# VHH binders against Putative glutamate--cysteine ligase 2: the designs that were tried, part 8

Target 1, 372 residues: Putative glutamate--cysteine ligase 2, of Gloeobacter violaceus (q7ni89)
Amino acid sequence: MTIPFQSSTAPTLGVEMELQIIDPATGNLTPRGPELVTFCEEHPEVGLVVKPELVQATIEINTGICKDVAQVERDLTTQLTLLRSVCRERGVSFLSAGTHPFARWRERRYTQTPRYRALVDKHVWTARRMQIYGLHVHVGMPDGDTAIQVINQITQYAPMLLALSANSPFWEGDDTGLDSCRTKVFENLSSAGLPFRFENWEGYENLINVLLETGSIGSQREIWWDIRPHSDFGTIEVRICDATRTLAEVLALTALVQCLAVYFRRLYENGEEIRLLHPGIIRENKWRACRWGLEGELIDPLTLKGVPTRKLIEQTVGEMQSLAAELGCSAYLAAIPAILASGNGATRQRRIYSQSRSLVAVVADLEAGLAT

## First folded at step 24 (VHH)

Design h5 (from h2 with Y103W W108F)
Fold by OpenDDE, fold request of step 25:
Structure h5 (fold): chain B 372 residues (1-372), chain A 123 residues (1-123)
Amino acid sequence: as target 1 above (372 residues)
Amino acid sequence: QVQLVESGGGMVQPGGSLRLSCAASGFTFDSYYMSWVRRAPGKGPEWVSTISYGGDWTEYASSVKGRFTISRDNAKNTLYLQMNSLKPEDTALYYCAKGRQYWTDSGFSLDVWGQGTQVTVSS
């Protein structure tokens, strides 16, 4: 069966933020997501749309279709401002991170819609632990073949995106030793992980059709790859990033993703023969990014040698400067050097903990990230 | 702003040698791989060579391997290309470029290029 790809000729952007709903008194997760969703639905005049997630302590906000990162900024700023007000009126707060520092998955409440019940029934233990939060960035693509080619290429940079965004060192109160334990939790899902390579859209369709026909998936929505096509939106969706503490980080990563997507799209459209890094190396780099974040080394795609992660990212960002200028996202991309200098979210969380010896303090710091 | 200025081009006989230089400014030179790309008359761009941050790694197009040597002096923010055993087919405008040539053989993936220096190999 043919899977149509909605055409997006411009590299438009859409951003999804998964947010944690917090009890300000305890700093812990609180299952108040459904209440927020319902409120927004019943009060459309507020102009805020909040989507439910599997875990009731989680909500999702989404931009519209944005022409550039600046529009993303305006959109998310507005939404976050509204959300802040709505939450305040209800005595809850929210924050953005790949995991909550001390929340216990056994204490989570799950959304009880037929969809989510079916999901939990299907994935059982692997789904029950999904108290994780990601950043999803959509970039418009003109067609399925282009999307596949861009996905194949941008996947090579997924480890760098992960290293930059990694913001989940703690799990249920324990330092996991990982900068992104979210990644490892997510990988427990059968359809999660780095995307498979395809020669073209038809190759992708063939796989999806098999999965649908065999009842392996009910829809493409159940494909939980770190990067996936979104045929209905006409986009690629980069899902590798942990939810970051601040909007600035969201925008920086969005800018980088847009640059990478456009960069590889142009290579493909120019008819260039494009090399691909061996998937085993990408897998290793993803692990390295997960484990050490910005503090480790990645295998350089060119030299196939270990290189400091920071240096590799710095160079990559540098290589995108002219394109960023063209796309009007230079100012947002310019935030990345500061991230490289100060460390990623995981580094910050650990630093706060080291100083305070309090995970509640870590939560407070995270909350502050989107408060201003 | 990033600026790359090539020099050292000229006309030489087949079998001759030239040394190209590229003066770089406007960025942290030693934080980037650097490359040479050339464009022959009537042809598309062709990647020539790339060198790593400190110069400990180099790579060359098959067409120039064994004849050309890329090097850099980070203290002087300068990239070099020693060209030996030059052939008529080496005739091209040679560009200094910031960045790595990962994905293509055309140099298309490279971010910023200089204005180029002309190399002509003719008897």
Scores: ipSAE 0.428, ipTM 0.776, lowest interface PAE 1.5, mean pLDDT 93
Fold by ESMFold2, last read:
Structure h5 (fold): chain B 372 residues (1-372), chain A 123 residues (1-123)
Amino acid sequence: as target 1 above (372 residues)
Amino acid sequence: QVQLVESGGGMVQPGGSLRLSCAASGFTFDSYYMSWVRRAPGKGPEWVSTISYGGDWTEYASSVKGRFTISRDNAKNTLYLQMNSLKPEDTALYYCAKGRQYWTDSGFSLDVWGQGTQVTVSS
């Protein structure tokens, strides 16, 4: 069976932010997501569109199809402004982080749709722990073969994207020692993790068809790889990032993803040979990013030696400067040096905790990250 | 049960005009945003335009802004797209869709589309 890839002529963008709904009095998750979804569906004049998630305390907001990062910024700013107003009127608040610092997953309510019931039935204990939140970026691709080649290449950069975005050091009140514990929780699902490497679109089709025919998945939507093709949108979808604290971080990561996607698309279109790292090296780098974030080292794909993660990111951003200018996203990409200087979200959360000794204070600081 | 039926497509020369219609049934039409989306041959979906349920807010993709006008008649449960100054690049299958178009983790935020109407712009 063929899986048609719906072409996107330009490297268009789509961004999804998964958000946590909290009770402002306690800072704990509150299962008010379905209420917000219902309100927005019944009151379209408000202009806010939110989508439900498995955990009732979770919603997502997203952009339309955007030509550039500036349009992503406008869409998300509008949605966040509306969300703040709707949440205030209803006595709830929201925040963005890869996990909630202290909420306990056993205390959560789950959305009761056939889809989510099937998810929990299949994955059981592992699905019930899915109190995690990501940032997802789509980039338009001209065809499936190009999408696969770009995925193969961008996967080598997934550890850098994770290091920049890591924002989940706490799990159920404990410092996990990881910059992104979300990553380890997510990997408990059988269909999550780094994507498999394919030669071309046909190779991807062959695997997906076997998984569909055997009932191993119900649709391509059950493929939760860190980077995956999205055939219906004609995109690649980068899913490795934790939900970051601020919109500026969202836009910086979106800009970097778009630059990388365009860069590798052009290399493929020019027929250039591109060395691919052994999957084991990429997996080690993902672990290093998960564990140490920006403070560690990654194995340099060129030299096969450890290099400070910040240094590799600086080099990569430097290589993207002309593409960023061409794509109109230089100003957004320029926020990455500030992230390197001040640390990722995990660094910030730990700093707040060290100063206050309060995870409620950490939640309050996370909440402030989207307040304006 | 939700039904969206597009019409008004056809063949036209560059610079020409067409008006697309979308007849809606099976839901309370005037309670939803409506969108137009298009698929050019061999390409993925491209959002074209969105209109609020009252018609007071509209938005357009940059590729069509100034040339296309979205409108709706809530009394007739009908969505329209007036397409002027058509270019060969506008050749596509045009769909109307319930709601705004956003990417989500599980797909587009607009899950219900019609069957589409073909627009072909060539000499």
Scores: ipSAE 0.000, ipTM 0.153, lowest interface PAE 19.2, mean pLDDT 86
Fold by OpenDDE, last read:
Structure h5 (fold): chain B 372 residues (1-372), chain A 123 residues (1-123)
Amino acid sequence: as target 1 above (372 residues)
Amino acid sequence: QVQLVESGGGMVQPGGSLRLSCAASGFTFDSYYMSWVRRAPGKGPEWVSTISYGGDWTEYASSVKGRFTISRDNAKNTLYLQMNSLKPEDTALYYCAKGRQYWTDSGFSLDVWGQGTQVTVSS
């Protein structure tokens, strides 16, 4: 069966933020997501749309189709401002991080729609632990073949994106030793992980058709790869990033993703023979990024030697400077060096904990990230 | 602003030698791999060589391997290409570039290029 790919000739952007709803009194997750969703639906004059997630303590906000990162900024700034007001009036707060520092998955309530019930039934224990939060970035693609080629290439950069965004060191009160324990929780899902490589869109279609026909998936939405095509939107969706503490980090990562997507699209359109890093190396690098974030080493795709993660990311950002200027996102991309210098979210969380010896203090610091 | 300025090009006879230089500014030079790319008349760009941050790793196109040597002086923010045993087929505009070529052999994967310096090998 043919899977149509909606065409987007411009590298338009869409950003999804998964947010944690917090009880300000305890700092813990509170299942108030459905209430927020309902409120926004009943009050369209507010101009805020909030989407439910599997876990009721989670909500999702989404941009529209944005032409550039600046539009993403304007859109998300508006939404976050509105969300802040709505939450304040209801006595809840929100924050952005890959995990909550001390919330227990056994205490989570799940959305009870037929879709989510089916998901929990299908994935059972692996779904029940899905109190994780990610950043999703969509980039428009002209066709399925292009999307596949770009995904094949951009996947090689997924570890760097993860290292930059890693913001989930704690799980149920414990330091996991990982910068992104979200990554490992997600990988427990059978359809999660790094995307498979395809030669073309037809190859992708063939796999999807088998999965659909066998009842392995009900739709393409159940493909939870770190990077996946979104045929209905006509985009690639980069899902590897942890939810970051601040909007600035979101925008920086969005800029980098846009640059990478356009970069590889142009190479493909120019008819370049593009080499691919061995998947085993990408897998290892994903682990390294997950484990050590910015403080470790990644295998350099060129030398095939370990190099400081910061150095490799700096190199990559540098390689995108001209394109960033063309796309008008230089200012946003320029925030990445500051992230490299200060450390990722996991580093910050651990620093706050080391200083305060309080995970509640960590939550407070996270909340402050989107407060302004 | 990132700037790359090549120099050292010229006309030489087959078997001759040239040393190209590239002055880099506007970025932390030692934080980037640097590359040379060339474009012959009527042809697409061709990757020539790449050097790592500190110069401890180098790679060359098969067409120039054994004849060309890439090096860098990070204290001077300068990239070099020593070209020995030059051949007529080495005639091209040579570009200094910031970045790595590990995705393609054409150099199109490289972000910033200089204006280029002309190398002509002719009898």
Scores: ipSAE 0.386, ipTM 0.760, lowest interface PAE 1.4, mean pLDDT 93

Design h5 (from h2 with Y103W W108F)
Fold by OpenDDE, fold request of step 25:
Structure h5 (fold): chain B 372 residues (1-372), chain A 123 residues (1-123)
Amino acid sequence: as target 1 above (372 residues)
Amino acid sequence: QVQLVESGGGMVQPGGSLRLSCAASGFTFDSYYMSWVRRAPGKGPEWVSTISYGGDWTEYASSVKGRFTISRDNAKNTLYLQMNSLKPEDTALYYCAKGRQYWTDSGFSLDVWGQGTQVTVSS
C-alpha cells in the first residue's frame, strides 16, 4: 500500500502544545480537559479549539499552517490568551512542562473514547504513565523522500533540542536526576524513541505497511518517534522537545527546527552527499541530553569527542544565522543564547525548588510562564 | 553582521607557500569552529580544513593533508591557513567560513563565507 505524502512547497510551520490543566487551589493536575474541549466546541464564537489528550488533565492546542515563526507567535499568542480567559472563567489554570512536578499517574483520569481505551488496553502500564507533555513542531516538506532525508539528518540534532527544551526533572514529587524524565517515560512505548533511518519514502512505507497489516498499529498516528513524517500534513514532525515553560522558548525551538529542516532540505535538494552520525552516538547524545541537559557534554558529530553541550548548541545556532535571517526568524533564534546562559526548564524548576522547598512553588512558577 | 575577510592569496610557483588570513567580525569568534573552503575554476566548492574553538582540533581534506595547516588566533579574531608545497591543483578561490564542515565535503553545510582570496599556483 502506498502512503501518499501531501506536498508542501514552503517550509510551513505547525506547532502543537500539550498543556497541563491545573487546579489553582492545589497546584495539582485536574481532569478538566474534556470540559474545556466541550466548551470550545459548543462555543465556536470564542474562536478557540482545544483537543483532548489521553490524560484528561491534558489539552492540546495547535496552530494552523503558518508561513513563518512570526505567524506561529501570533497564532499561539491568540490561542493562549483565549485559553487563559476560558480557564479563568472555569476556575482552572494551565502550564507547560514536560511533566508535572508531583502529580501521580495513578490518580490520572483517562479519556474514555474508543481510541484511547484501545491505546491503554494495548500499552497498559506504559500508557498509564503517559502524563507527559511535549512540544511538536511541524515543518512542511515537498515530498516523502525529502522528508525522510531531512528526518535522517535532523535526528542528529534531536539531543540538542532536548537539552534546550528539557523541562521535566520531577516525577511524582521526586527529582529523577534527569533533566527530561519525559523522555524516559515516553521511551517505554513500543513505537517511541529516535526514528529509524530510511533510504527513502518507500522504505518508510514498507515498514508502516507491515505494522498496519500485522495490527501493530492502527494508523501512522501511533508512531511516536522523536521525529516522524506526517504524510497527511506533508510535514516532518519534531516531537523530541519537552513542553517548555514559556512561549518564547517554544518560538526559539520552532525557529531552530525550521532552520534545521530547511538547512538539510536544501542540502538534499542540491544533491549533496550528506554524512550521518552513527545512530549509537545519537542515542548516547540523547541520553546525555536527557540526563544533564545543558550542563553535560555531547559527542561532537565532527570530532567525535565530548564537548560542552552549551558550546555545541551555540555553534549550531550560529551556523543557522544566515538561514534564520532569510526565514525571518532571527529574533526568535537569538533567544537561545539566553536559554543557554540561564539554563533550561529543568534547571529552573530545580532552582525554584531549592529556594522554596516546595513543588507547589515550582508549579506556580511554571504557570507564570504562559501567563505573560 | 557576520563578516569574514580573506587575505594573503596570490600567485606562487609549484612547491611554494602561502599563508592565508581571515579576519572575522560580527560574532564571538572563539565560539565557533572555522573552516576553509575552496572553489577551483569549473569545479564545485571543496572543503579544505576545519578548526575547533580553541584550535586543539583540526581536520583536513585528504587532498591537502600534510601540506596545509589551519590555525587561529582568537585574540585577533583571525583564522589562518598555511599552505605549503602548493600544487597547480590547489589553484582556487579560497573562502573562510564560519562553522563546521559536518555533513558535506563541498562546504555547502557552512553558513557564512567570505568573499574569498585567489590562490594561483602556476609555473
Scores: ipSAE 0.436, ipTM 0.778, lowest interface PAE 1.6, mean pLDDT 93
Fold by ESMFold2, fold request of step 25:
Parts: sequence; C-alpha cells; structure tokens
Structure h5 (fold): chain B 372 residues (1-372), chain A 123 residues (1-123)
Amino acid sequence: as target 1 above (372 residues)
Amino acid sequence: QVQLVESGGGMVQPGGSLRLSCAASGFTFDSYYMSWVRRAPGKGPEWVSTISYGGDWTEYASSVKGRFTISRDNAKNTLYLQMNSLKPEDTALYYCAKGRQYWTDSGFSLDVWGQGTQVTVSS
C-alpha cells in the first residue's frame, strides 16, 4: 500500500530534547516523569508541554513547527525556563546527556501505557536497557522522493554529527571507552542504526509495507534509524545525535542539519548526480565517531583516506556559510568552532571525572549546562 | 573577507603549457580542500581538479588527467595548476575555488570563487 507523505513546502524545523529527571541530592535518576506530565496536563495555563517516555525518569520537550533556528531557540528557551520552574517547585532537577553517568537500568521504573508495555514485550531485555537520550531534528521536505534522496546524502554526514554531539562516555558507573555508548546501546534494537539506502520513496514504502504486514513493526514510529523519513509531518528526522549538554550545542547542530538538508535538496532539485559513499565506509565512520568523537579520524568521502575529524567538520561548516546566511542561522553555526576547540560532551565529562574522581560531580556539571 | 585571485592565464598554442596561480586570503587556507573549475565559452562550468589540505591527495577530471597537475603551498597561501599539452578544448575562464567537489560531477557546490583567469589555446 502507498504511504502518503505530507508535504512541507519550506525547510521547517522541529526539535525534540530527551531529558533526564534527577534527584538533586543524589544526582540519580528519579521516576518522576509521570508526575510532571500529569501536572502539565492539569495546568495548561503554565504552557509547559512534556511528553512521557518509556522510562519514568525521562521526559521529552519539543518545539512547535519552526521556520528557522531562531524560532527553535525561542521555543526551547521558553520550555526549558518553564521546566526549571516546575522542577524547582517539586524538588527535582533535569539534565541532558546521552546516558546517565551512573544510574542503573535495572532500578528503573517503566511507564505502563499500552504502547510502552508492547515495546517492552517485544524487545524485552534490550528495551529495558534503553536508558539513553537523544537530540532529534526534523527538517521539512516537499515530498517522499526528495526526503529519501536527502536522507541518502545526510547519512554520509551522520558520523560528523555524532562526533560533535557525543555525550555518553559512562554507562552504569563505568567509563565505556566510547564517546557515545548510547549509540551501541541503541543498536541493540533490531530497527535501529544507519538507515538503509533507497532509490526512491517507493523503495521505502515497499520495505515498510513488508515490515507492517509481517508484524515486525506496529507503525512507522517503530523505525529507529539514525535518520528516517516522517511521513505524517512531511519531514526527515535526524536522530543520530546524543542529547548534548547545552542549548547552544542543540542550536548549532540544528543549524548544521538544516543547512545540509537544504543543500542536498537543492542539488536533487537541480537534477545533479551525486556520488554516494559505500555503506561500509559510512558504517566505519560511525564507529570511529562513536569511539573517538572529535579526537579521531574519519575516512574522507572524497579521498578515501583518514583525515582528522575536526578538519572535515571545519570544511563542512565552511562550505555551509553562504547557505547559513541565507537561512538566518550563521550565528548558531558559529558555536561549532568552540565545540571543536574545547571538545564534545564526552571529553568534558571525562575531564571533570579525572579532576574530581566523582560521577556525582559529572552529573552536577551536566545539570549546570541547562541551568538558568 | 575571503579573497581568491587567479593569475597566469594567457594565449598559448596547442601543445603548449601554462601555470596558473591563485592567491588566497581571509580564511585559514590549510583547513580547506582547494579546487580549479573552468567555464568554456558558451558552456556551463566544469570541475577540473581538487587537492587536499596538505597537498598529498589530488583528483582530476578525466578530460585533463595526465596533462594537468594541481599543487599548493600552504606557507604562501597559494594554489597552482600546471597545464601541459594544452588543447583548443581547454580554452576557458579558470577559477580557483575554496572547498572540494561534493558528491557531484558538476563542481559547482563550492562556496567561494575567484574572478578567474582566461586561458586561450589557438593556432
């Protein structure tokens, strides 16, 4: 059957931040997400909109449909300000990172809706280990064929996005050695990981229909690829990024994603042939980004040689400057050089742990990233 | 402000040689791939060659491979194109460009171009 793609006539944006609710006294996850959801539902005049998640210590905030990054900034600033107030009144706090540095997944309470119960029934042990948190960016697309072509191209850049955003070096109290252990935990799910390459929308429809007809998925929302189409919103959704420490990082990544999406959409609309990197090389680059973040090398798509990840990112950002000016997001992209200079969130978390020998101190620093 | 200034063009007979230069300023030259692009009279632009940050990797369009050599001097912020065995078909306005050819054959994905230097190959 056909899967209608709802057209988005402009490259509109939507951003989702997955957040961890913590007990400020211990720094541990606290299962008070449902309490916050109930409060917000009962007090719509507050204006805070919080979505529940599988783990009761998790919530999601999101923007509306935004025309540019400046509107994304306004929406998220408003929601974060309200969330701080509501959390303060209830004696909890929140933070953003790809994983919690020391919380144990076996101690988590899970939301008991039919949707989440079905998720746990299907994925069992792997679903229960989904104590991971991402940053999701939607970009509007005019149709499914365009969305697929843009996904094919942006997937080649997913390793750079991961390297910039990596913010999950610790898992249940242990340094994993990875900059993003979230990535490896997520890949335990059968429908996660790099998207498959499709020739066009029909190719995507054919796979999705088989998965639906065989009961392999209950809906398209069970497709958890690093980048996926979202037919109901008329977008592509970039899901590769860890939840970053600060709003500035969120906005920088949003700007870069929008620039890349618009850039490749225009190439497709102009009928230009675009060389695609071998999927095995993209997979290797994703691993390199997961393991070493900004400190390693990626295989350069043009030369097929290892090149410092920072230099490839600098090149890409430089190439997007004219488009960023046109889209009104130059100021947000300008935060990327600071990320390159100081390191990603994983580098920061390890630095704080090295100095303090305390994962509670790491949590406190993460918490400070979204404070005031 | 970013500037790219090409020089070294001129008239030459078939089989002759020319060396183009491009002086770059206003950006960190050694952090970018650099490219040459040309536009023949009445034709669209054509990617010619690209060189990596340190100059250790080069790529050429099939129409010029074996005849043209791209190089760079990062200490002088200068890009070069040595053109040998020139043909009338090489007649074009040659541009220096910041960046690399994306996953495309066109060579037009580059952000900033110079003003170009004319190369004319005729009897």
Scores: ipSAE 0.000, ipTM 0.149, lowest interface PAE 18.6, mean pLDDT 85
Fold by ESMFold2, last read:
Structure h5 (fold): chain B 372 residues (1-372), chain A 123 residues (1-123)
Amino acid sequence: as target 1 above (372 residues)
Amino acid sequence: QVQLVESGGGMVQPGGSLRLSCAASGFTFDSYYMSWVRRAPGKGPEWVSTISYGGDWTEYASSVKGRFTISRDNAKNTLYLQMNSLKPEDTALYYCAKGRQYWTDSGFSLDVWGQGTQVTVSS
C-alpha cells in the first residue's frame, strides 16, 4: 500500500503549543479544557481556536500554515492574547512546561473521545501517566523521500533541541534529577522515542503498512516518534521539545528547526554527502540532554569525544546565520544565546524552587512566562 | 450569526476553469484566515488552500498547487478560489471555512464551514 505525501514545496511552518489549564488559587491542573474548547467552538467570533487533549486540563493552540517565523509569532501572539482574555473571564489560567511540577495523574479527568479512549485502551497504565506537554514544529517538505532524508539528519540534532527546551524537572512533586522527565515518561509508549532511520519513503511505507496490517496502529497518527513525517500535511514534525516557558523560546526553537530542515533539504537536493551518526550515539546524546540539559556534554560526531552541549549549540547556530538571514528569522534565532546564558526552563524551575522551597511558586513563575 | 455561503460550482470538462466565491457575514472577515476544503465522493475532507487575513500569505495542497489560486476581497467580505486546468480528481463538494489548517494529532481542525458548492469535472 502506498502512503501519499502531500507536497509542501515551500518550507512552511506550523507550530503547536500544548498548554496546561490551572486554577490560579491553587496552581493545580483543572479539568476546564473541554469547557474552553466548547466555548471557542460556539463563539467563533472570538477568533480563538483551541484543541482538546487526552487530559481535560490540557489544551493545544496551533498556528496556521506560516511562511516564516514572523507569521508564527503573529499567529501565536494573537492566539495567546485571546486565550489569556478568555481564561481571565472564566477564572482560570494557563502555563507552558513539559510537566506540571506537582499535579498527580490519579487526580486527572481524561477526555472521552473515540481517539483518546482508543489511546488509553491500547497503552493502559502508560497512557494514564501522560501528563506531559510538548512543543511541535512542522516544516513543509516537497515529497516523502526528501522528508525522510531531512528527518535522518535532524534526528542527530534532537538532543540539542531537547537540551534547549528541557522544562520538566519535577514529576508529581518530586525533583526527578532530569532536566526533561517528560522525555522518559513519553518513552513508556511503545511507539515513542527516536525515529528509526529509513533509506527512503518506501522504507517508511513498508514499516507503516506492517504496523497497520497487524493492527499495531490504527493510523500514522499513532506513531509518536521524536521526529516523524506527516504525510497529510506534507511536513516533517519535530516533537522532541518540551513545552517551553515563553513565546520567545518557542520562536527560537522554531527558527532553529526551520534552518536545520532547509539546510539538510538543500544538501540532499544538491547531492551533497550527508554524514549520519550511529543511532546508538544519538540515543546516548538524547539521554545526556534529558539528564543534564545544557549543563552536560554531547558526543561530537567528528571527534567521538564529549564536548560541552553549549559549545555544540553555539557552533550549530553560527553555521545557520546566513540561512537564517535568507529565511528572515535571524532575530528569533538570536534568542538562543540568551537561553545558553541563563539556562533552560529546568534550570529556572530548580532555581525558583531552591529560593522558595515551594512548587506553587514554581507554577506561579511558569504562569508568568506567558502572561502579558 | 456566522454565515459562509459558497457559490460558483458546476460541471466542467477536464482542462476547464471555475471561480468559486464564498460570501461571509456575521463576523469581522478581515480578522480571520480563510480556507477552502473539499470532500470528494467517498473520501474524508481534504484541505485545499489557506489565505491570511490580509492576503499576504497563501498556501496550497500539493494536488492543486500551480492550478488553483486563493484570494480575498476584504471590502466585499468575499473569499475566492480560481480553479484552472481542472482534472476529474478535483470533483468534490467545496467548502469555505473560517480559520487555518492546524497540524495536530487529530488532523484538520477547521471549525466553521459553509454548506459547500459542488464541482464536477467530467467529459
Scores: ipSAE 0.000, ipTM 0.137, lowest interface PAE 20.4, mean pLDDT 85

